# Ledger of designs, part 142: VH-VL binders against NAD kinase (nadK)

Target 1, 268 residues: NAD kinase (nadK), of Syntrophomonas wolfei subsp. wolfei (q0aze0)
Amino acid sequence: MKIILVNNRFKENTEKKAQEIAGQLSALNVEVIIDNGLDEPYAGTVDFIMVLGGDGTMLRAARRYGQRAIPVLGVNMGTVGFLSNIEINELAEYLPLILREEYSLEARMMLEVAVFQQQSLLTRVFCLNELLLRSNSPRMLSFALEISGQKLEPYRGDGLIVSTTTGSTAYSLSAGGPIADPQLDAFIVTPVASHIINKRPLVVSPEREISLHLLEEREAIIGIDGQIKMDFGAENRVLIKRAPHPLLMVNLKAKPFFTSIDRSLQRQ
Key: E = the ipSAE of ESMFold2; O = the ipSAE of OpenDDE; V2 = 0.75 times the mean of E and O plus 0.25 times the DockQ between their complexes.

## First folded at step 10 (VH-VL)

Design V2 (from P21 with heavy chain Y32F; framework fv_bermekimab; at its last look DockQ between E and O 0.73; V2 from the best seeds 0.00; counts 0 for: pae E 4.5 > 2)
Fold by ESMFold2, look of step 10:
Parts: sequence; C-alpha cells; structure tokens
Structure V2 (fold): chain C 268 residues (1-268), chain A 123 residues (1-123), chain B 107 residues (1-107)
Amino acid sequence: as target 1 above (268 residues)
Amino acid sequence: QVQLVESGGGVVQPGRSLRLSCTASGFTFSNFGVHWVRQAPGKGLEWVAAISYEGSNKYYAESVKGRFTISRDNSKNILFLQMDSLRLEDTAVYYCAKDQLWFGRSSYGMDVWGQGTLVTFSS
Amino acid sequence: DIQMTQSPSSVSASVGDRVTITCRASQGISSWLAWYQQKPGKAPKLLIYAARSLQSGVPSRFSGSGSGSDFTLTISSLQPEDFATYYCQQANSYPLTFGGGTKVEHK
C-alpha cells in the first residue's frame, strides 16, 4: 500500500508529525511519500492521500492530486475547518480502517480554470474553492461574463468570484454569496462590490461553461483558492468548467455539514 | 496583414443556387466567429448569418432561414454561404466579417470586413 | 427579432459641429450595441462595441452612451473624414440586426 502524506512546511509541527506517522506506517509495511510542498507532485501510483493540517493544506493537495481519483483524508492538527474529517489524536483508532480501505467517499466538485494571454494558454489549474477576479487599482473593472455563450449585462465593480459549492463558505460567503451544500455540483457566481445593484449571486448548472474578460484596459488580478495570484488584463481571458474528476474526500467520522456550520465558521 | 476576401458572386437565374466563399489570411481563422452581412444597392446593412469559431453553432436571419446555409473549413481558412432558392430581394453586395473576440461564442462587434461580392438575381 | 430604429435618417453638419445619432431597440439589449461607420464604396468600420467601448484606432471624438433600449453615438467635433453613413447594430441575441443608417452630410 502506498500513501502520500501532505504537510505544510510553513508549520513545523506538521513536518515532525508526518515523520512520526511515516514511521508508524513503515512498521506496518506501508510505503510513505512525504509531500511538504518542496518537490514536484509524486507521479507514481498511490492508494491514499493523508493531509496533515487545515483547509489551506487540503486546497494545495486538491490542486496537486485531485484529478487522480485518489481518496484524500483531512486530518486536523489544530483549528478545525471545513475540510478535515478526523483529529490527529484519533488517527491510531481509524488507521486499521484506512489500511483495509473501509471508508466512504464524498465527491466534491472542482473547477477547471484555463487562463489565456491572447490565444495562448498560460496555465490550466484545478481548484477546490474558487477563482477570484478583482481590480488591481482604485478604478472599477468593466468586464463580460458569459455562461455557455450567453452574455449577462456587463459587470462594473471590484470583481467577481466563481466558486464551487465547497467554496461557498470561503471568499464567496464574504462577498454575499449563499452557503451551499458541498455535495451539490454547481457554480456559484458572486459579484464583488458591484456598482449595479441588480447584480445578484447566481447558482449555475455544473454543465455550463463560464468565461470572463475585460471590456476596458484595466489592471486586474485573478486569484485561485486564495493561494495562486496572476496579473490579468485586456489581453487575457479565463475559461472555467467543471473539472473532469471530483476530489474524493474520505469520510471515517460523521461530520454533518448543516449541524456544524456555526462551529466551522467560528474556527475559520 | 489581416484580410477577408469574398468570391463567387454573380448573376443567378430563378431556381438556381450560388455558393459564396470568403478566404481569411493574416490571423488564426479558427479562433473567431464569422458573419455574412449584405447590402442591397442604395440600402442599409442587413445581417445574414453567423457561425461559431469551431463551426458547431449556426445562426440565420429570418429572411434567409431554410434557404441559406453557412459553413466553414477551418483547415483551409474558408467561410462559405450556400444560397438556395434565391429571390429578387437577395440581390446585394455580400460581405464576410470576423467577430473581434477570439474563442467568443457570441458577437462583440465585427472588426474586419471584406470588400464584398455582388450577387444579382435575374428574374 | 429585435428591431433597431435609428434617427435621424440624415443630418446636415459643418466641420466642428457636435453630431448626435440615436438608436432605439424594440426590446432591452442591455449594453450590447455596436456602431459602424461606412463611406461610399467601402466596407463598414467598427467604431464602438458594448455601447461605450471604443475600438482600437478610433479617434476619441467618437463616443457611445446608453443602455437598455436607448443609445447614442456622439461626434464631439466633426472632422472632414467623418462625413459618412453610421449604423447601429444590436449584438444582444441572434439574429443580429442593424439600424436603418444615418447619413452625415456636410452643408
């Protein structure tokens, strides 16, 4: 059995704990690859991914491995977020189930984001929470949003968020978007400080294709999961669709989304 | 140099068909939606048809629907208009025009036009 | 189909004049309107798209305004090269439609 342990090199306690867990697994003849963010993603076949840390570490793991259809377990080591399933002190209790592959999986939709400069693809990224378009100057943006080739009235304001349902409790929520059940597949399109008062958040079928481009020369930025930042101008266009594969999140311990909303938001 | 050049215009007899061609050069044709627009002598502009950059979506003015067919060959950089069941009111200069947004699925304005080709219905 | 009504049909003006051309859509088209200039014997030239966005290479004396169903093209100070026919065109939905044109003639 081969497992990837993902930790955050910025938090040294996760690095030490990853080494301890790797030792415990090695004693059980489990091969362990540690991914602390320094190396390229492991390219070989693996059976399971264990994420040691909070939601930010899970977002990185999702971007690196989410399209490979590998079970991913969030193990909390401090502040409980939306994406951890068990606490680190519970790992020994659940380890036999992990090794026997006796757990359920919850599918979480991801975005496929393609950013172009002119007609050339700059990057293609898969993300779990959201893409943010925002102004990088005191001036408002004027931009076009298309949903499957249908144009909405041009947006004028600070920007726009296109999120998954998982991302509904992140940046989208702060911008006035709804909290969504993360087991639903949908896009949530949330304006940021729109100058047009009739622009409301939209909930959109995951089968739609979404595109964004500026209608005037302005300096803007796109952000992906709050962790990747790129300049965005009139020469750029972004295309967004549902990623080919969802993130497969391991469920070992019941964590009802609706019952826990207030606690999870307070810990954010 | 970005150019569109129409060809295939001429005099058409009742009950006959005509196929117009528009050859594109100086830009990546397959990235852009393209249109046919016509102008009868002494009259204004009339939009006729459009086709998406990949060729899968086609749109027509009501006046030509069922009679004209738009198509494109992206490997040869050619736009076509097949004109069947021509009528007197189809007499016009026919322009091809490119939409300005690359990979666009809707129109953002036609920024490059050909010089046009004259189609005359002979009744 | 969305009917585009353009007014006036012609305007007589002198170099330096402010010229205003109006276009009305039969239903709301948001801001999805383009303006074209056409000189005799030539193909049309795109001036403005999305109601207000000036096409590259078009002089700043041209401006567009409006949203919904009422739109205006303004030439702030007419130049000799601006004598031409101007067309509006809705790009909100297919089928696309043009206005009837406005001929700007010198006195």
Scores: ipSAE 0.342, ipTM 0.739, lowest interface PAE 4.5, mean pLDDT 90
Fold by OpenDDE, look of step 10:
Structure V2 (fold): chain C 268 residues (1-268), chain A 123 residues (1-123), chain B 107 residues (1-107)
Amino acid sequence: as target 1 above (268 residues)
Amino acid sequence: QVQLVESGGGVVQPGRSLRLSCTASGFTFSNFGVHWVRQAPGKGLEWVAAISYEGSNKYYAESVKGRFTISRDNSKNILFLQMDSLRLEDTAVYYCAKDQLWFGRSSYGMDVWGQGTLVTFSS
Amino acid sequence: DIQMTQSPSSVSASVGDRVTITCRASQGISSWLAWYQQKPGKAPKLLIYAARSLQSGVPSRFSGSGSGSDFTLTISSLQPEDFATYYCQQANSYPLTFGGGTKVEHK
């Protein structure tokens, strides 16, 4: 068995724990690769990904490895979030199950985000939570939203979020989006400070394609999962689709999503 | 330089067929929907047909529906308009035009135009 | 089909004048209206899209307004190079349709 341990190099506690766990796994004849985010994603084949940390680390791991259809386990290290399945102090208990591959998988839809510049592809990424388009100035944006060839009224406001159901409890929620069942595949399109008061979020079929572009020469940015930032202007376009592969999240411990919402949200 | 160049126009007899071509250069042709727009002498603009970037969707004005066929070869950056059963009222300069929107079925306006090719009729 | 009624059909103006052209759609087209300029013997040129968005390279003296069914193109101060015919075009749905055009000519 070969496992990638994903941690955050800026968090010393996660680095130390990664080394410790790597040692333990090695003693059990498990090959371990540690990914602290400094280097490029490991290109070799692996059987399992273990993410040590919080939601941010999981998001990074998802972007780096989610397209490979590898089981991903979130191991929480004392943070509050929605993306971890077990606690670090529970790892020893569940390790035998991991090694025997006795776990269930939960498929979480990811976004495929393609950003273009003058007809050229700038970047294509898969992300677990959301794409954000927002103004980079005090002025409102004017931008076009198209869903599967249907043109909506031009949006005017600070920006727009296109989120997965997983991402519904992230920035989309702060912007007034609905909380979605993570077992549901859908896009959530949430306006950010629209000039239209109480502009409603859209729940969109994952079979549809979403495109965004500016209707005016304004300075804007694209944000992905709150970790990637790109300049976005009039000569840019973003296309959003359902990723070809979902993130396969390991479920070792049942987590009641809906009964835990209040607790989790109050802690954020 | 972004450019569209029409060809294939000329003098034709009523009832005959004519095929117009439009060659694109300077941009990724396959990323954009394209249109044919015609203008009769001394008259206004009339939209004729459109085809999506991938060619899967075609749209026609009622005046040409059933007679004209729009198509494209993205590998050669060429747009075509097959005109069958031509009528005197089809006399016009025919323009090919690039839609502004990338990868779309809808139109956001035509931002690049050719210089047009003239189709006229002999009695 | 959506009919586009453009007015006036012609306007005589002088350099420096404010020129206003209107376009009415037979049904609501949201903001999906484009304006074109055409000079004699030349292909049309896109000026404005989405009712009010100025195309790159177009002078700021051109502006568009309106939504729904009534739209306006305004040239704040007419320049010599602005004498031409202008067309509105709805981009809301197929079939696309143009207005009848407005010729801006010398007074």
Scores: ipSAE 0.384, ipTM 0.767, lowest interface PAE 1.7, mean pLDDT 93
ESMFold2 (binder alone), look of step 10: mean pLDDT 92; pTM 0.948

Design V3 (from P21 with heavy chain S30Y Y53W; framework fv_bermekimab; at its last look DockQ between E and O 0.00; V2 from the best seeds 0.00; counts 0 for: pae E 9.9 > 2, placed apart)
Fold by ESMFold2, look of step 10:
Structure V3 (fold): chain C 268 residues (1-268), chain A 123 residues (1-123), chain B 107 residues (1-107)
Amino acid sequence: as target 1 above (268 residues)
Amino acid sequence: QVQLVESGGGVVQPGRSLRLSCTASGFTFYNYGVHWVRQAPGKGLEWVAAISWEGSNKYYAESVKGRFTISRDNSKNILFLQMDSLRLEDTAVYYCAKDQLWFGRSSYGMDVWGQGTLVTFSS
Amino acid sequence: DIQMTQSPSSVSASVGDRVTITCRASQGISSWLAWYQQKPGKAPKLLIYAARSLQSGVPSRFSGSGSGSDFTLTISSLQPEDFATYYCQQANSYPLTFGGGTKVEHK
């Protein structure tokens, strides 16, 4: 059995704990690969991914491994987030179930984001929470949103968020978007400081294609999961689709989304 | 030097066809949808036809549907209008024009125009 | 087809005047309207797209407003080079359609 342990090398408790867990697993003849963010993602065959940390570490794991159809377990090491399933002090209790593959999986939709310069693909990235388009100057943006070829009223304001349902409790929520059941597949399109009357958040079928481009020359930024940033200008266009594969999240312990939602939001 | 140049206009007799060409230079032709727009002498502008950047979507005014065919050759940067079954009301200056939307299949305005080529229907 | 009605059909004006011309769509077209200027014997020139976005190189004395079905082009202080015919055009849906034109001419 081969497991990847994902941690954040800049949080000392996660690095030390990852080494301790790797030792325990090695004693059980489990091959362990530690991904602390220093090296390229492990390319070989892997049976399971264990993420040690909070939602940010899970977002990195999802971007690195989410398209590979590998079970991913979130292990909380401090604050209760939306993406962890068990606490670190419960890991020993659940380890036999992990090794016997006695758990269920929950699929979480991801975005596929393609950024173009003119007609050339500049980059393609996958994300779990959201894409943010925002102004990078004092001037507001004027931009076009198309949903499956349908032009909406031009947007004017600070920007726009295109989120998954998993990302509905992240930046989209702060911008006025709805909290969505993460078991639903949908895009949530949330304006940021819109100057256009009646621009409301939209919930959109995951089968749609979403595109964005500027209607006038301005400096803007594309942000992805709050962790990747790139410049965006009048020469660029972005296309957003549902990613080919969902993130496969492991359920070992019942984590009732609806009864725990207030506690999770209070810690953000 | 961003430019569109029409050619192929002339006098057309009943039962004949005419093919207009529009050569593009100074910009990446493949990125953009392109249009034909006509103007009868002393009259206003009338949109005629459009074709998407990759050539898969074609649109026509009702007045020309079934008679005119728009096409493009992206390797040569040329837009065409094949005009069959011409009528007296087809007498006009024909302009080609570039839409400003990159990779779009809809219109956001025509930002570059040619100088036009005259088509005259002769009874 | 969406019918575009421009008014007035002509305007007699002097240099320095504020000129306003109106365009009405027979159906809602959101903000997908363009304005063009055409001088005799010349091709049209795009002034404004998406109802209010100025095309590059167009003087700031030109402005557009409106959404839905009613739109306005304003020239805040008419200049000698602004005597021309102006057309609106809906870009909401195919077939695209132009208004009938508004001729702005010297008083």
Scores: ipSAE 0.006, ipTM 0.561, lowest interface PAE 9.9, mean pLDDT 88
Fold by OpenDDE, look of step 10:
Structure V3 (fold): chain C 268 residues (1-268), chain A 123 residues (1-123), chain B 107 residues (1-107)
Amino acid sequence: as target 1 above (268 residues)
Amino acid sequence: QVQLVESGGGVVQPGRSLRLSCTASGFTFYNYGVHWVRQAPGKGLEWVAAISWEGSNKYYAESVKGRFTISRDNSKNILFLQMDSLRLEDTAVYYCAKDQLWFGRSSYGMDVWGQGTLVTFSS
Amino acid sequence: DIQMTQSPSSVSASVGDRVTITCRASQGISSWLAWYQQKPGKAPKLLIYAARSLQSGVPSRFSGSGSGSDFTLTISSLQPEDFATYYCQQANSYPLTFGGGTKVEHK
């Protein structure tokens, strides 16, 4: 068995723990690759990904490895979030199941985000939570939203979020988006401070394609999962689709999403 | 070659102190928890103490609590057992053993053992 | 503390025999059980961990089964080198505890 341990190099505690776990797994004849985010993603084949940390680390891991259809386990290290399945102090208890591959998988839809400059592709990213378009100034943006070729009325406001159902409990929620069942595949399109009072979020079929571009010469930014940032202008367009592969999240411990959602949200 | 070598055993009088050492080689010592296990002559195995990889967590059998102290020096690859207030019932071969996996609560067993060092008593 | 009851205390067997040793924990220990082999004058050797996982280099004639409180070590076909004392050990929580041992001797 070959495992990638994903941790956060900026958090010393997670690095130390990663090395500890790596050493112990090696003693069990498990090959371990540690990914602290400093280097390029490991290009070789692996059987399992273990994420040590919080939601941010999971989002990074998903962007780096999610397209490979590898089981990903979130191990929480004292943070509050929605993406970890077990706590670090529970790892030993569940380790036999991991090594014997006796676990369930939950498929989570990801976004495929393509950013263009005119006809040229600038970047393509798979992400688990959301894409954010927002103004880079105190002034409102005017932008065009197209869903499967259908042109909506121009949006005016601070920005727009396109989120997965997984991301519904992230920034989309803060912007007034609905909480979605993570087992449901859908886009959630949530306006950010729209000039139209009570502009409602849209729940969109995962079979649709979403396109965004500015209608004026103004500076904006694209944010992905709150971690990637890039400039966005009038010459740019973004195309959002369902990713071809879902993230395969390991479920070792049952977590009642709806019964615990209030508690989780109160902690944030 | 992965190896553990105990030292420090011998003949001691009741009430006295003795310090055992265990030197590790052939593996990354600081990655693993380590244990002391003893065996009285003609008897079974008895776990004595354990220490985590970092040395911050220590566990003891009830029979030795307050008398024995486990410690380690990762820079020198050495495990120690300080035995104070020794009793006749402490007579045994003392083994040091490497844990395969220890996250501070559970273990995957001890995969490497030393040959042991004998502790006996005189009147 | 978790008490480990091992049975039988001794068993007489011949080469080629199937040998079964049982171990019972006083409380549930999931799969956190290890088996050791010890020969006279030698340190114990780890055979099985996590109740059924064979240690590297251990012959396939050794196998472990069980979960919760009841566990079994099986030698499918006893070999001359297998005459020894065997111990179970709970690895669930500290203090760690061993069974009383089972001596496998010549019939």
Scores: ipSAE 0.026, ipTM 0.541, lowest interface PAE 5.9, mean pLDDT 91
ESMFold2 (binder alone), look of step 10: mean pLDDT 92; pTM 0.949

Design V7 (from Q9 with heavy chain I52N; framework fv_ixekizumab; at its last look DockQ between E and O 0.00; V2 from the best seeds 0.00; counts 0 for: pae O 13.0 > 2, placed apart)
Fold by OpenDDE, look of step 10:
Structure V7 (fold): chain C 268 residues (1-268), chain A 122 residues (1-122), chain B 112 residues (1-112)
Amino acid sequence: as target 1 above (268 residues)
Amino acid sequence: QVQLVQSGAEVKKPGSSVKVSCKASGGTFSSYAIHWVRQAPGQGLEWMGVINPIFGTADYNQRFKGRVTITADESTSTAYMELSSLRSEDTAVYYCARGSTWFKSSGYFDYWGQGTLVTVSS
Amino acid sequence: DIVMTQTPLSLSVTPGQPASISCRSSQSLLHSWGKTYLHWYLQKPGQSPQLLIYEVSNRFSGVPDRFSGSGSGTDFTLKISRVEAEDVGVYYCMQSIQLPYTFGQGTKLEIK
C-alpha cells in the first residue's frame, strides 16, 4: 500500500505529526509520501491520501489530487471545519480499517475552472469549494453572467461566487448563499454585495456551463478556494463546469450533516 | 542503537502509588508504541498496557481495574506508568518495551528496558 | 482473554542436543491481514526478556540460526537445533492478535 500524507509545512505541528505517522506506517510496510505543499504533486500511483490539518489543507489536497480518483481522508488536528472525517486522536482506532480498505466513500462534486485571455487558455484548475470574482478597488464591478448560452442581465456589485454544494458552507454562506446538502450536485451562484439589495442566489444544474467576464475596463481578481489569486481584466473570461471526476472522500465515521451545522458554525 | 532506560527501584507502602519512567533513545520515540509488562518474583510475564505517544492514546489490561495510568512526554522521549492503590501482590519487576506497531491488535516487543523492581510492604 | 499454554514447563538438555517447545493458543492467532501474531522471547537469568522470533518464524536481528519457529493457527513450536550454554533461561510465547496481550507460562531451559 502507498499513502500520501498531506500537511502544511508552515504549521509545525502538522509537519511533525506527518513525519511521525510516516514512520509508523513505514514500520507497517506501507510506503509513504509526504506532501507539505512545497513541491509539485506526487505523480506516481497511490492507494490513499490522508490529509492532516483543517479545511484549508483539504482544499489544497483536493486541487492537487482530486482528479485522480483516489480516496481522501480528512484528519482534523484541532481546527473547526466541515471537511475532516476523524480526529487525530482517533487515527489509531481507524487505521486498521484504512489498511484493510474497509471504509465507504462519498463523492463530492468539484469545479473545473478555466481562465482565458481572449481565446487563449491561461490556466485550468479543479477546486472543491468555489471561484470568486471580486473587485480589486472600492468601486463596483459590472460583469456578465452566462449560463449555458443564456445571457442574464448584467450584474453590478463587489463580486460573484460560484460554489459547489460542498462550498455552500464556506464563503458563499457568508455572502448569503443557501446551505446545500453535500450529497447534491449543483452550482450555487451567490452575489457579493449586489447593487440590487435582494439579488437572490441561483442554484444551477451541474450539467450547465457558467461563464463570466467584465463589461467594463476595471481591475478585478479571481480567487479559488480562498488560496489561489490571479488578476482579472476585461480581456479575460472564466468558464466553469463540473469537474469530470468527483473528490472521493473517505467516510469512516458517519456524520449527520444537518444536525452538525449549527455546532460547526457556532465554533467559527 | 535503541535503548530503553527505566527509573530505579521503589519501595512502597500498601495503598500508595508508584510511577515508573522509561526513557527511549537511539530511535524515533513517537514512531512506536511503548508497552508495560510486569513480572512477579518467580512468575511469568503479564501485559499491563500500551501507549502511542503521537496520539496520546493508551489501552490497559482490565485486570488492573483502572489502577494503571500510562502517559508519555514526547519532548523528553519518556513514557510513564503509574500504579495506584498498591498491594503486596503488586510486588514485581516492571518492564517497558517498545512495540513494533501501535495498533491495538498487532506487534511484538523488539526492545526492552532493564526493569524496575517495585516492592510493596507494610 | 486468549490463553497461551506452553509445554513442557521445564526442559533439561545436554549441550549439542536439540530442544523443542510447544505453544498453544485458545483461539487462532491468524489476523485478517494474513499475518500470525505469535512471538517468542528468551529471558536469561537476571536479565530482561529479549525477542527471539516474531510472527511465528522470523528470527530477530542477532538471533542465531539454530533457533527456528513454526506453526499455524493455534499450534506453534520453537526449536533449537543445537543447545548451547548461553541458551539457558525461560522461554515465553506471546500473542498480540488482540488485547490484552498474553504470554505462555514460560519454559525453563537448563543444561544437563
Scores: ipSAE 0.000, ipTM 0.476, lowest interface PAE 13.0, mean pLDDT 91
Fold by ESMFold2, look of step 10:
Structure V7 (fold): chain C 268 residues (1-268), chain A 122 residues (1-122), chain B 112 residues (1-112)
Amino acid sequence: as target 1 above (268 residues)
Amino acid sequence: QVQLVQSGAEVKKPGSSVKVSCKASGGTFSSYAIHWVRQAPGQGLEWMGVINPIFGTADYNQRFKGRVTITADESTSTAYMELSSLRSEDTAVYYCARGSTWFKSSGYFDYWGQGTLVTVSS
Amino acid sequence: DIVMTQTPLSLSVTPGQPASISCRSSQSLLHSWGKTYLHWYLQKPGQSPQLLIYEVSNRFSGVPDRFSGSGSGTDFTLKISRVEAEDVGVYYCMQSIQLPYTFGQGTKLEIK
C-alpha cells in the first residue's frame, strides 16, 4: 500500500505529526510519501491520500491529486473545517479501517480552469472551491460571461465568482451566493458588487461550459481557491467546466452537513 | 500554412456508422474549435457540431438526435466525427472547419477541409 | 434556432456587372459586446466553402476588394461591384451569435 501524507510546511506541528505517522505506517509495511508543498506533486501510483490540516491544506491536495480518483481523507489538526472527516486524536482508532479499505466515499465536484493569453493556453488548473475574477484597481470591471454559447448582458462591478457547491460556503457565500448541498453538482455564479441591478447569483447545470473575458482594458486578477493568483487583462480569457473527476472524500465518521452549518460557519 | 485534410470517401449501408477524420496542420491544434458541416446533394450547408480542443467537450445540433459523436486526439492533431444509425438521408459531403477561436460559439470558419463524401445505400 | 433567409436564391449576371445578395435573420445578430456575428462564404463549383467576409464587413485575407458586406441587426447585404468568371458559385450567409450555427439557403451566382 502506498500513501501520500499532505501537510502544510508553514505549520511545524503538522510536519512533526506527518513524520510520526509516516514512521508508524512504515512499521506496518506501508510506503509513505510526504507532500509538504515544497516539491512537485508525486507522480507515481498511490492508493490513498491523507491530508493533515485544515481546509486550506485540503484545497491544495485537491488541486494536486483530485483528478487521480484516489481516496482523500481530511484529518483535522485543531480547528473544525468543512472538509475534514476525523480529528487527529481519532486517527489511531480509524487506522485499521483505513488499512483494510473499509470506508465509504463522497464525491465532490471540481472545476477545470483554462486561462489563455490571446490564442495561447497559459495554464490549466483544477480547483475545489472557486474561481474569482476581480478588479485589481479602484475601477470597476466591464466583462463578458458566456454559458454554453449563450452570451449574457455585460457585467459591471468588482468581479465574479464561479464556484462548486463545496465552494458555496466559501467566498461565494460572502458575496451573497446561496449555501448549496455539497452532494449536488452545479456551478454557482455569484457577482461581486455588481452595479447592474438584474445580475443575481445563478445556479447552473454542471454540464455547461463557462467563459469570461474583459470588455475594456482594466487590471484584473484571477484567483483559484483563494490560494493561486494570476494577472488578468484584456488579452486574456478563461474557460471553466466540470473537471473530469470529482474529489473522492473518505467518509469514516458521519458529518451531517445541514445540522452543522451554523457551527461550521462560526469556525470560518 | 493552415490546412485541414479529411479522410477519403466512404460507402455505407443503412444502420451502420461512419467515422470521418480531420487532420489539422499549420497551427496550434488546441487554439481553435473544430466544427463539422454537411451538405446533402443539391442542398445547402448544415452545421452538425463542434468540439472544444481545450476540454475535449462537444456540442451538437439537436436535429441529429444524439447520432453524432465528435472527438479529438491532441497527439495527432486530428478531430473525428462519427455518425451512427445511418439513413439514406445522411448521404452528403461532410466538411470539417476551423473556428476562428477556441470558443464553441462566436466563431467564423476561416479554413475548411476538402470534404468527405459519405454515400448511404443498400 | 435562428432562421437565415437569403434573396435571391439564384442570380444570373453579365460579366463586369454588379451583383447584390440579401441575408435576413430571424433575430438580431448584434450582441451587446458590440459585435455582429454574420459571415459570408463562397462555394465554387466542386470545391469546399471558403470565407469571404466575417463580422458583416471585414474581408478575409486574399479576398478581392470588389466584394463588400454591409448591414446591421437583422438585415445584411453582400455586394460584388464587378462580377468576374471566378465568382461563380453558391454564396451562403451564416450566423454564429448562438448554437446551433445556421446558414442561409444559398444564392447561386451564374454568368450569363
Scores: ipSAE 0.006, ipTM 0.507, lowest interface PAE 11.2, mean pLDDT 87
ESMFold2 (binder alone), look of step 10: mean pLDDT 93; pTM 0.957

